# Designs tried in a protein design chat: VH-VL binders against DNA-directed RNA polymerase V subunit 5C (NRPE5C). Part 10

Target 1, 233 residues: DNA-directed RNA polymerase V subunit 5C (NRPE5C), of Arabidopsis thaliana (Mouse-ear cress) (q9m1h8)
Amino acid sequence: MEETMAEEGCCENVESTFDDGTNCISKTEDTGGIESKRFYLARTTAFEMLRDRGYEVNEAELSLTLSEFRSVFGEKPELERLRICVPLRSDPKKKILVVFMGTEPITVKSVRALHIQISNNVGLHAMILVLQSKMNHFAQKALTTFPFTVETFPIEDLLVNITKHIQQPKIEILNKEEKEQLLRKHALEDKQLPYLQEKDSFVRYYGLKKKQVVKITYSKEPVGDFVTYRCII

## First folded at step 1 (VH-VL)

Design z8 (framework fv_zilovertamab)
Fold by ESMFold2-Fast, scan of step 1:
Structure z8 (fold): chain C 233 residues (1-233), chain A 120 residues (1-120), chain B 107 residues (1-107)
Amino acid sequence: as target 1 above (233 residues)
Amino acid sequence: QVQLQESGPGLVKPSQTLSLTCTVSGYTFTSYAIHWVRQAPGQGLEWMGSINPSGGSTSYNQKFKDRLTISKDTSKNQVVLTMTNMDPVDTATYYCARYEDTAMDYFDYWGHGTLVTVSS
Amino acid sequence: DIVMTQTPLSLPVTPGEPASISCRASQSISDYLAWYQQKPGQAPRLLIYAASSLQSGIPPRFSGSGYGTDFTLTINNIESEDAAYYFCQQYYSTPWTFGEGTKVEIK
């Protein structure tokens, strides 16, 4: 349902802000606002990313067009309305919140304001900040005061979904038992598995963490499935 | 203005490898993905695969994945399609097309196409 | 793979009449649908994207509509130069797929 989008997200009662920042999209035939297209692209990528990480995402959000986005959010979207809050499919009590930040520098005060804004969000287990400005070392350190992992993405990193034009492999994070069985079967140590760097865009997209071992299954007609394993370093 | 131009052999023998080049001009090469689409005589359009020139990531139609490779040469503003083990059923006009990655996902410009005939 | 089905395969029309071509997807594709025109010996030309958005330079007699699985291309007040093949294409998920094509013939 297209109108179901209005109920999505977790919101605190805060004053709206507008972002008139310079866009990094160099060519467009878009007759509407550059700002609204930029938020549309980033938000769409965020929903796709969350779906791929195992969160329950409304199909209406994934199928939202730029024109529909503009009819809902306007040419100058209000940041608070862009927020995404969705539950994990395997454990609906665990939710993730995506917060779109403005162009103002992010400081310790900004992080403290976020603590207040999310105080009513029961079940929040992770948060993503979409950044349009620099975060200093003190603000970065303040993110560790949250009782869950907080990831940050420059908005530029979300303007294109790096997995959209690639045949999507099946990604599975091995549990402790599965990892131990794999290492035993192949007589391998963690360092002997092929690696993916923590800062790799693919690793960041799926929110993978150091020391995790992932099973990647590629489906190839007519040969069938091709399986590979990677350790995150 | 924006232009895409395919080039390559008009005739390929069965079991040989096809190599086609798409040369682009009139825009920033790394800003748009390039796709390959073919059309057999009297038939419809068939998507083969794509490359994003900025990152080099590729996507292939599973039907061709074992035979098809798409690569780029940024210094020449070129995308190259390589397909092994050509068969007479691969006779078609081959097009490259530009894909608007940053705003809308559609083929806004096409090359003129190059006919490749596979026969002895 | 998403299968795109076009009807009719052949559409004879008289100049000045409206013409409509239907395209049906085997699953919901939202509005990730484009329409192309192809004249004999030429490359395809983009007419409509996002199901209903007219490409720059395309005459306003062309229009698109639909959402989900059922889509229509309409040519209002058809002209002799509109004799061509017309193809729909989904760009919702890979592999991207096209309809069989509709041949529009002027009487």
Scores: ipSAE 0.000, ipTM 0.379, lowest interface PAE 20.5, mean pLDDT 79

Design z9 (framework fv_zilovertamab)
Fold by ESMFold2-Fast, scan of step 1:
Structure z9 (fold): chain C 233 residues (1-233), chain A 121 residues (1-121), chain B 107 residues (1-107)
Amino acid sequence: as target 1 above (233 residues)
Amino acid sequence: QVQLQESGPGLVKPSQTLSLTCTVSGYTFTSYYIHWVRQAPGQGLEWMGSINPSGGSTSYNQKFKDRLTISKDTSKNQVVLTMTNMDPVDTATYYCARKGYSSGRYYFDYWGHGTLVTVSS
Amino acid sequence: DIVMTQTPLSLPVTPGEPASISCRASQSVSSYLAWYQQKPGQAPRLLIYDASNRATGIPPRFSGSGYGTDFTLTINNIESEDAAYYFCQQYSNWPLTFGEGTKVEIK
């Protein structure tokens, strides 16, 4: 049985901290305070996302208050200072970089600049770009020139942690041996693995890729763990 | 503010039944599971059991299954622990604790003050 | 039952030094692990949950790490008010189990 969510009455939860006002000229006034809050929310969500993906995240970053954030980064944070670079817990030699992009259009030249900027970053195995502007088709294609996966998130997608609206299961990506054993077992039982679509918000949050098989462990009161498997398509 | 408060007898004779009440305030009673955890003097914490106040479903540590019952009274925002056949080894501080909000997260975000129960003749 | 073993059982530390407490599970608990602080005469207080998430109101000097069977609670720049017992707890399997506790003493 599912636990009840902490809610009172019939009122809907409306996200009052959501900042949609930066998309038009009439709402660009007082951008300094709004801008720092937007980056604070997005960066906090990014750290939570990376922690959930198995990266080693400093707890001080996860508990940083808006006031502390503004004390460190100011009302108009310098984008390069916002960058996150953290190692994978299971293999500290593998790191992920989160880059906050500006409001300028992202072009092929922007992508080439990133190649130069990260050329000395040893152990980088994945990158996330947080976008404040549209990326044209040619810039999107240029992302494939990196030797690792590059994901993009509109900054709006990181203003709220979507996993707080659902149960947070444990996600484990099966290794080659585990995946082959599971597929063999399913074939013997005349079963097919259920799937999750690549564009699903949950799949994007955890950075799952096509062809991966994941073990999802849900914990339910009072029965304990419930395990399911999904293939990403 | 969230508050949990245990109440009950401070002294129980061997073979008697213990009854402890946990009264909660500052949140919606039926939205969080309540657990009971005890601690013998100078020793560590031991989980006893839990109840879902919404439906009344319970879970018990097998060590206590034969003599432990947890129940609720929604009208009073109370959870009651009843344990039969008390023994001197059951002397401990008894805590009620609120389970973390998210499903499957059986950590305890708020605790009562604890009530010491001494089992002695 | 999953057995939780804490080391050390007693840890004397001077103010300003870092302190580290280890918790080892007898089998994998994934990231389903919490840390509590208990001062004499008081109820336990949640510090860390899901191995590394700091609870509301907990100072940034407290941090947790680990996965599977090996976990660490770290207190950076320890303060005199941090003198207390510290307990780990797994919630991967029933029954829920706690470590024996580590007494942190400040000099």
Scores: ipSAE 0.000, ipTM 0.404, lowest interface PAE 20.9, mean pLDDT 80

## First folded at step 4 (VH-VL; framework fv_ecleralimab)

Design a1 (from e11 with heavy chain H50R)
Fold by ESMFold2-Fast, scan of step 4:
Structure a1 (fold): chain C 233 residues (1-233), chain A 121 residues (1-121), chain B 107 residues (1-107)
Amino acid sequence: as target 1 above (233 residues)
Amino acid sequence: EVQLVESGGGLVKPGGSLRLSCAASGFTFSNAWMHWVRQAPGKGLEWVGRIKSKTDGGTTDYAAPVKGRFTISRDDSKNTLYLQMNSLKTEDTAVYYCAREWELLYAFDIWGQGTLVTVSS
Amino acid sequence: SYELTQPLSVSVALGQTARITCSGDNIGSKSVHWYQQKPGQAPVLVIYYDSDRPSGIPERFSGSNSGNTATLTISRAQAGDEADYYCQVWDSSSDHVFGGGTKLTVL
């Protein structure tokens, strides 16, 4: 289908700003730069996700308004400027990179180009690709050539932070020690724990790996907390 | 890039002691759970014991045949794993491998080349 | 103590499919890992969590695990696959347990 649904957002009495060439004057701020709003929402969610995963995120990025975002990146943001690279709080030598991909189909050539672009990034231990187009089987397989985990998210999956708008129970990811103690205490095998699917939105948000266990606490005053466990499958 | 190198193997008499070392490089050693696995000549693999990362409590666990005789320790500042073997028996004759478990719970994703320990008179 | 049983030896013709079994009481409730060991070399992880492959392991290596038997399957066998193969599990009482190993011969 067509882009025409988006064209209805533009006002007839429009003026462009001089010098930077990226601004349009609009009667309604939300209608001026639908593209920039999409990137703003996705990038904000990405920062919140990384913070929740234990990465060191600048508070200024989390509090950035749409107006401030547009002042920095313009109405048509340059993809390379949108990239996020932040260190893990528990081990600052380990960094994660978030790459915003364009609308052109992602091919093996695109993946090879990424290898070249990140070759000087010392300490990179994980990467997230934010997608605006399809990735074929060969491109997906090429992602396994990176020496670390590469996750992909369609940009539409990052337009809303699911943990922010739903009343979620308290979620804690068990470390290896806590998981082993749980299994020993109850004489359980890891496949005997109730499970949560890899495709689950919550699992994807926290970047949980197969076989990790989460502790879910439901708060109910006055009876107190109810705890359950789930293993990622 | 990621590498484990064992050293310290050799010939020792029954009742004797020997200390093995395993030098780690190419990964954050302090975050890894480290294991010792042995293999008697012409036989299969046998788990010896492990030491957890300090953030996970730094505790040790041992297979029944070695419990009370062997001690596993680590020096995170030197990226080195140790196996102190006391009261050695002829049944302890084996190639000793150090192995990493840092991301894959219960699986050993990186192994050293092994060091031979021979216990004989 | 928990115990895993493997056949001592398996033979496969070049280009055919080899199947190596690992038997244990209710092994289907445990996650099984598989290691390849060539003479004079350290073991190499080829399958983890029953069926997942580490980076660099060919797609012709696959695994399954149900009931009392786990299986490592090597399709389109090559001369370079000739090695000893070990299954391994974690058990809450026995910790890490290895099978006795299976020698794969590629004819």
Scores: ipSAE 0.272, ipTM 0.700, lowest interface PAE 3.6, mean pLDDT 85

Design a12 (from a1 with heavy chain L105M)
Fold by ESMFold2-Fast, scan of step 4:
Structure a12 (fold): chain C 233 residues (1-233), chain A 121 residues (1-121), chain B 107 residues (1-107)
Amino acid sequence: as target 1 above (233 residues)
Amino acid sequence: EVQLVESGGGLVKPGGSLRLSCAASGFTFSNAWMHWVRQAPGKGLEWVGRIKSKTDGGTTDYAAPVKGRFTISRDDSKNTLYLQMNSLKTEDTAVYYCAREWELMYAFDIWGQGTLVTVSS
Amino acid sequence: SYELTQPLSVSVALGQTARITCSGDNIGSKSVHWYQQKPGQAPVLVIYYDSDRPSGIPERFSGSNSGNTATLTISRAQAGDEADYYCQVWDSSSDHVFGGGTKLTVL
């Protein structure tokens, strides 16, 4: 009797669906709510970041709601199903892979497993690991064995898209030729440009590398545009 | 597996001409800014000149001692860099290295083994 | 034209610290790169952007650059470190400039 009353209590704490259906909320579903939301937010930010870096991203992924995400991936998403693999818009032969890591410590064995997994995917030119645990020295060093750059982001850094919450000027990454022309035009050396540190959140978001230069344009009416440059150090 | 291999060196009389080649493999040659650096026997390294990627304009720059006499070119379809040397002088005697400029760093990260050019009568 | 000056030779005892200097006008405003060249071999990049190490270069190699002098420091010198060392910069007017080279002898 007590057990039957407890089950009925669970079902009575219900949400009305559009089809007037009744759902029962279990303890397991409560536990999974936070996990699925965290992955949803991080994956959405990752897609926005990749779009902003020049990758071809499906608009459906950018507009996906939490409810739709849970319908596809469930309350406790499988990490391998969360992976993102998209091509660069300017060169579709070059792809980036985003891998969501679990809460277990990341070891050299974990990195070796990734090597095996990606051996079936030709055209990878970059990889991002979304971390829920710290990497030791050996695991971090093992990332350098990949033939391309591997970036890491704590999942907490992807729960909010920083570019959406601060008014952003127009940002352009200079190629090597544009950088050299800028330096020659103003008779400047690398260290004479104003700088941004590599650990800056903006620098990490765009995946900028040491010594790249960004052109920042502020649009102001009626005086027009104000331009500044920053070198990554 | 990134590799640069020079060829075409040899003995040339003063006033003569010679063309050096540098075969590249293991990287996307068409994106790379490529350089020639030389080293006279028992002497130090001396920058000769460079050629930018075609995407960045494909322009060339030369050190003062070789300007007007040497021409750098590239054939991206063959992954090959060239150095055409005209009006050779005894002072041009050196081992000639081709080198790749690391993309955003102005440093030379990959070098060939070098090819010897001897200018003498 | 821009010029870099290095000492012709430096000697270091096995296990001790060697320092090789590279002098140039306001060189601290420029990024300095260092190359190691052993007899009969092509140069190898050992330090770039003043103090960064390429993969495979041991922590014993370090660099600094300020004012008019850049320095390559080799700690715990080994017999295999015996080589010629060249500094190099990019200059907005002179393009790529090498120092004259320093012969390191490990005693």
Scores: ipSAE 0.475, ipTM 0.810, lowest interface PAE 2.3, mean pLDDT 85

Design a13 (from a1 with heavy chain L105F)
Fold by ESMFold2-Fast, scan of step 4:
Structure a13 (fold): chain C 233 residues (1-233), chain A 121 residues (1-121), chain B 107 residues (1-107)
Amino acid sequence: as target 1 above (233 residues)
Amino acid sequence: EVQLVESGGGLVKPGGSLRLSCAASGFTFSNAWMHWVRQAPGKGLEWVGRIKSKTDGGTTDYAAPVKGRFTISRDDSKNTLYLQMNSLKTEDTAVYYCAREWELFYAFDIWGQGTLVTVSS
Amino acid sequence: SYELTQPLSVSVALGQTARITCSGDNIGSKSVHWYQQKPGQAPVLVIYYDSDRPSGIPERFSGSNSGNTATLTISRAQAGDEADYYCQVWDSSSDHVFGGGTKLTVL
């Protein structure tokens, strides 16, 4: 019940926008265990996000209840135990790692420690850091030293799954061939498609990278479907 | 460690043929779009052609000066890119580089050291 | 076919800012990439998508692209920046096109 209220924007009867539902959580919770509930919500959203990005996710993780989560991880979960490492469905040799960071400020030293921790993990092709504190300027630059893409999400951004609360059109991520075909078909150059900002919530959710193109199909009967394209900048 | 190493260059007479190889290591070659770029002695870079990943159709495209004479192919099981050069002309004399196109970018992020092809009598 | 024009050479004093231009018809509609090539070496990508830097490329390298001209800017020039620089674009009809190259001399 409380989960449903928190997840579906309990604060006011307003139209769902990116991140608006998360503001209710801190005001409604007053019991010991708010920490475990935040980790539970964020981890569940992370698994849903990874599934939607094409990773192999165990259904048991997606259906885990808060009570079951607490029985496994406790009221104060150990951060390392929360980590997620799953393979890409289309290429199982490629894995993504989700790391939950603590409340301490993240520094270059923190990033260096992370390099050491993951040095034996073969097949990593991407990493996500779930943040509970601000990352200083130098730590942000240090993320570029990884041999793969590292994304960051404030934990607040993962407390609700925005794709569940907003009616979405059909979204298809074009591969490089499909993008080139689109540009040639319409005699367009690389920057002539309308843009979506890299910081857009849906762009971040799907882990879209700069210059990828999404095909968005809106269903509008009886007049038929509307198709639009957006390039990530 | 990501590397591209070209081989097969040498001296060939006009009208002759030569096959270049590019051995890739340190990345998933099968997913990469691969290119050949050449540079005549003391001159600038010139795009020769490319081959897409098999997942993206495995098609090839060529610059006008080499179209019909050069063929690009790949062997993903050997992580190797090839350039078959036929009907060679003196104007084809150049250092030939293989280069990787990053999956999300139209830029060439990794280059080999190049192999010299000299077309002369 | 699509063409990119670069100045043949540019000189910069040590510690000063060098600017290398790349001109093409409506080049602002295309993403421009820049490569550095030192004598006897393979090219190295220094800027992609107009202004982004690969990991390992110093912040002194920056880029811009608008209208008919793209620019590679090298601030606080160092002796080690002396090289040939090439711009490159993808064009829907010509595929990949390189500029003629600019020799940067650091005085």
Scores: ipSAE 0.498, ipTM 0.814, lowest interface PAE 1.9, mean pLDDT 85

Design a16 (from a2 with heavy chain Y106R)
Fold by ESMFold2-Fast, scan of step 4:
Structure a16 (fold): chain C 233 residues (1-233), chain A 121 residues (1-121), chain B 107 residues (1-107)
Amino acid sequence: as target 1 above (233 residues)
Amino acid sequence: EVQLVESGGGLVKPGGSLRLSCAASGFTFSNAWMHWVRQAPGKGLEWVGRIKSKTDGGTTDYAAPVKGRFTISRDDSKNTLYLQMNSLKTEDTAVYYCTTEWELLRAFDIWGQGTLVTVSS
Amino acid sequence: SYELTQPLSVSVALGQTARITCSGDNIGSKSVHWYQQKPGQAPVLVIYYDSDRPSGIPERFSGSNSGNTATLTISRAQAGDEADYYCQVWDSSSDHVFGGGTKLTVL
């Protein structure tokens, strides 16, 4: 318990205090500019994703401009500095870590190195790996050795926030009691609900797992809220 | 591509028997829950019965009006569904549709064109 | 046994919105599916789970379900929408139950 609280910092982002305020962005990009823009877009989407999943994220990170990002992290950002570690809003003792991986192939040895790097991070309950290379099946299997769920995202999947490009619904994961109530009310079992596949972009964005039931609420004017339910398969 | 084709319909006398077949193609038939739905001339749709996939127990269920008279079976090696109709009544006169259940929804997503069964003296 | 009631016929003017109702005891607690059937053809699923559309079904088809009434709404009605429409639910005692069907006429 004291160990859980004593090591307050799992992995912290450097908060930008830049007083830039400019909206000027380069019209053309060189190789280094492309790399920093890619990391900027992916990291911004990651923060938005974590906020939408109920994590406590700093508003300054959500409003960071590309020029501010480049001022803090440079043209070729150092991967360890890009890491995100934030607590769950409803339970601050539960933290999530986002790790940006390099371009080298990810192997079992790479996963073992991650185990060592995070061994002193107290309260870590989930991890996301942002990938720039393919992970072989042995490395994927090694991810199951973590005591929490580890998700992977190709960096390409984080270059745009899908929820900003279409009407954003509110997504809520039903707890065990809420799921049982829904199944009783509708005389349904899990496989009788409409489904979303694990590979679905929204399922991945919200980090949903097989057998979870989600409530999706669309806000439509003038009719108001429209609710649907999905089981993840 | 995805297709259901019913056959075996025709004219039969009250008390007679008839066997319908439904040939499936373009999807994994062995995983599908299969149903028969009928429609009397000029009337609405009426559920007849189902057979679940072998993975889900291969069990059958029937609507009350046909229970004990009709039997549903399947041959996964031939991608074929069957409806054996015994002790036929004039009230059984209908177009019989073969359909798949989208099992997670309890909805019917793929339909055949139907085969007409006429029960008359 | 569980029973669903639909009006026998509904008329709509070309380009206007048609609303077809399906009434059942506490139907809002059930998932409602809607089928379109044109003369001499098999039914086609047009709405599932109250309000979702299968791939290939136009956006002008929508659905709702609350209390004792579910509704299929067809906006910007076209001549090709003339058909019989059936609602359907699953019930623990009656299994799959269909409504009597509604004939939609586009004037």
Scores: ipSAE 0.000, ipTM 0.412, lowest interface PAE 16.1, mean pLDDT 82

Design a37 (from a1 with light chain Y49D)
Fold by ESMFold2-Fast, scan of step 4:
Structure a37 (fold): chain C 233 residues (1-233), chain A 121 residues (1-121), chain B 107 residues (1-107)
Amino acid sequence: as target 1 above (233 residues)
Amino acid sequence: EVQLVESGGGLVKPGGSLRLSCAASGFTFSNAWMHWVRQAPGKGLEWVGRIKSKTDGGTTDYAAPVKGRFTISRDDSKNTLYLQMNSLKTEDTAVYYCAREWELLYAFDIWGQGTLVTVSS
Amino acid sequence: SYELTQPLSVSVALGQTARITCSGDNIGSKSVHWYQQKPGQAPVLVIYDDSDRPSGIPERFSGSNSGNTATLTISRAQAGDEADYYCQVWDSSSDHVFGGGTKLTVL
């Protein structure tokens, strides 16, 4: 049932009827330093994403304010300083690297330069590239030359954390054993499970691969927990 | 280079025993679910059994014809898979392949060259 | 127990298209994988998950899977394609199942 009052008499913020004496809420507009704000938001989301994927992330990075970010990195952050390298909680010798790319088109030459830059980084088992420009077909193919999985995210996809929603379900990735037990218990094939596309925002956020199964738990008072499963296709 | 190399095949009499080895290189063996697949001379491929990674419980499963006679084991420190064959029968005569199961698919992406086991009197 | 059926033999003329079938009850609900085996050699994965190709497998190899039949299609057949071909699935009750194999002869 919708219950709404006539809104005709209110004029958004121009005719204020309430003022608590503190600064008004304007947070979305800091026109100065758009570039540094964009990197700040993307980097914060990247840390949240890595934490949610099981990586060891410093709480200080997650709670960093925009002004603190600017005091450390400046209004024009140096891309190499923005990089994130954190270990997996379950196996600290396995690390992931997040690289922020510039606005220039990304070519095979760019990918080869990246190979050289990371050649002595022992323990890398995954990499994420945050993109500000298109990657041509040859550059995309060159990403397969790394000995580990390389994911790409347009920077605009990291400006907001899509998992921060009030009705957000709990997402659990089943390991191979858990998936097989699920299929055996219900005499199912993976194609008989409901599916999620690889391009889905949640699939990309958690770095899920084709054929993985996720357990989704919806928590809603007073109903309680409702569980469903999805196979990535 | 990702490789699997089998060894230990040979001639054995019915009722005898034989242990096959499969040396793995070029990948993280400890994470892999490993299989044995056999092929009788001039016949098709037949799944023998598998062993899961230690992280996924390290359990084994066997095809009905070999259950109770064959045992699969692994030594992750040596990157080696084993097949212990007991109470061998003439119908166990085959080339035995070790194979790696692809991480998210029930497909065998890497195979060894095979080792011949002949059970004859 | 779950069973896969393949024809014993298929012939194709050089440069023509060969089709090898793999039949199984509701096989369309399963992921089908295909292996090529040349005499004296180990099997090689040529198609996985119904229709995908491993790196190094030429585009003339393709696959499909629906209903009760999966098909491996080899376009522009070459002499080097002459081999035995096996389909394979995983089944929750039978584990890993192979078809009987199909001998492809390139004329």
Scores: ipSAE 0.485, ipTM 0.820, lowest interface PAE 2.3, mean pLDDT 86

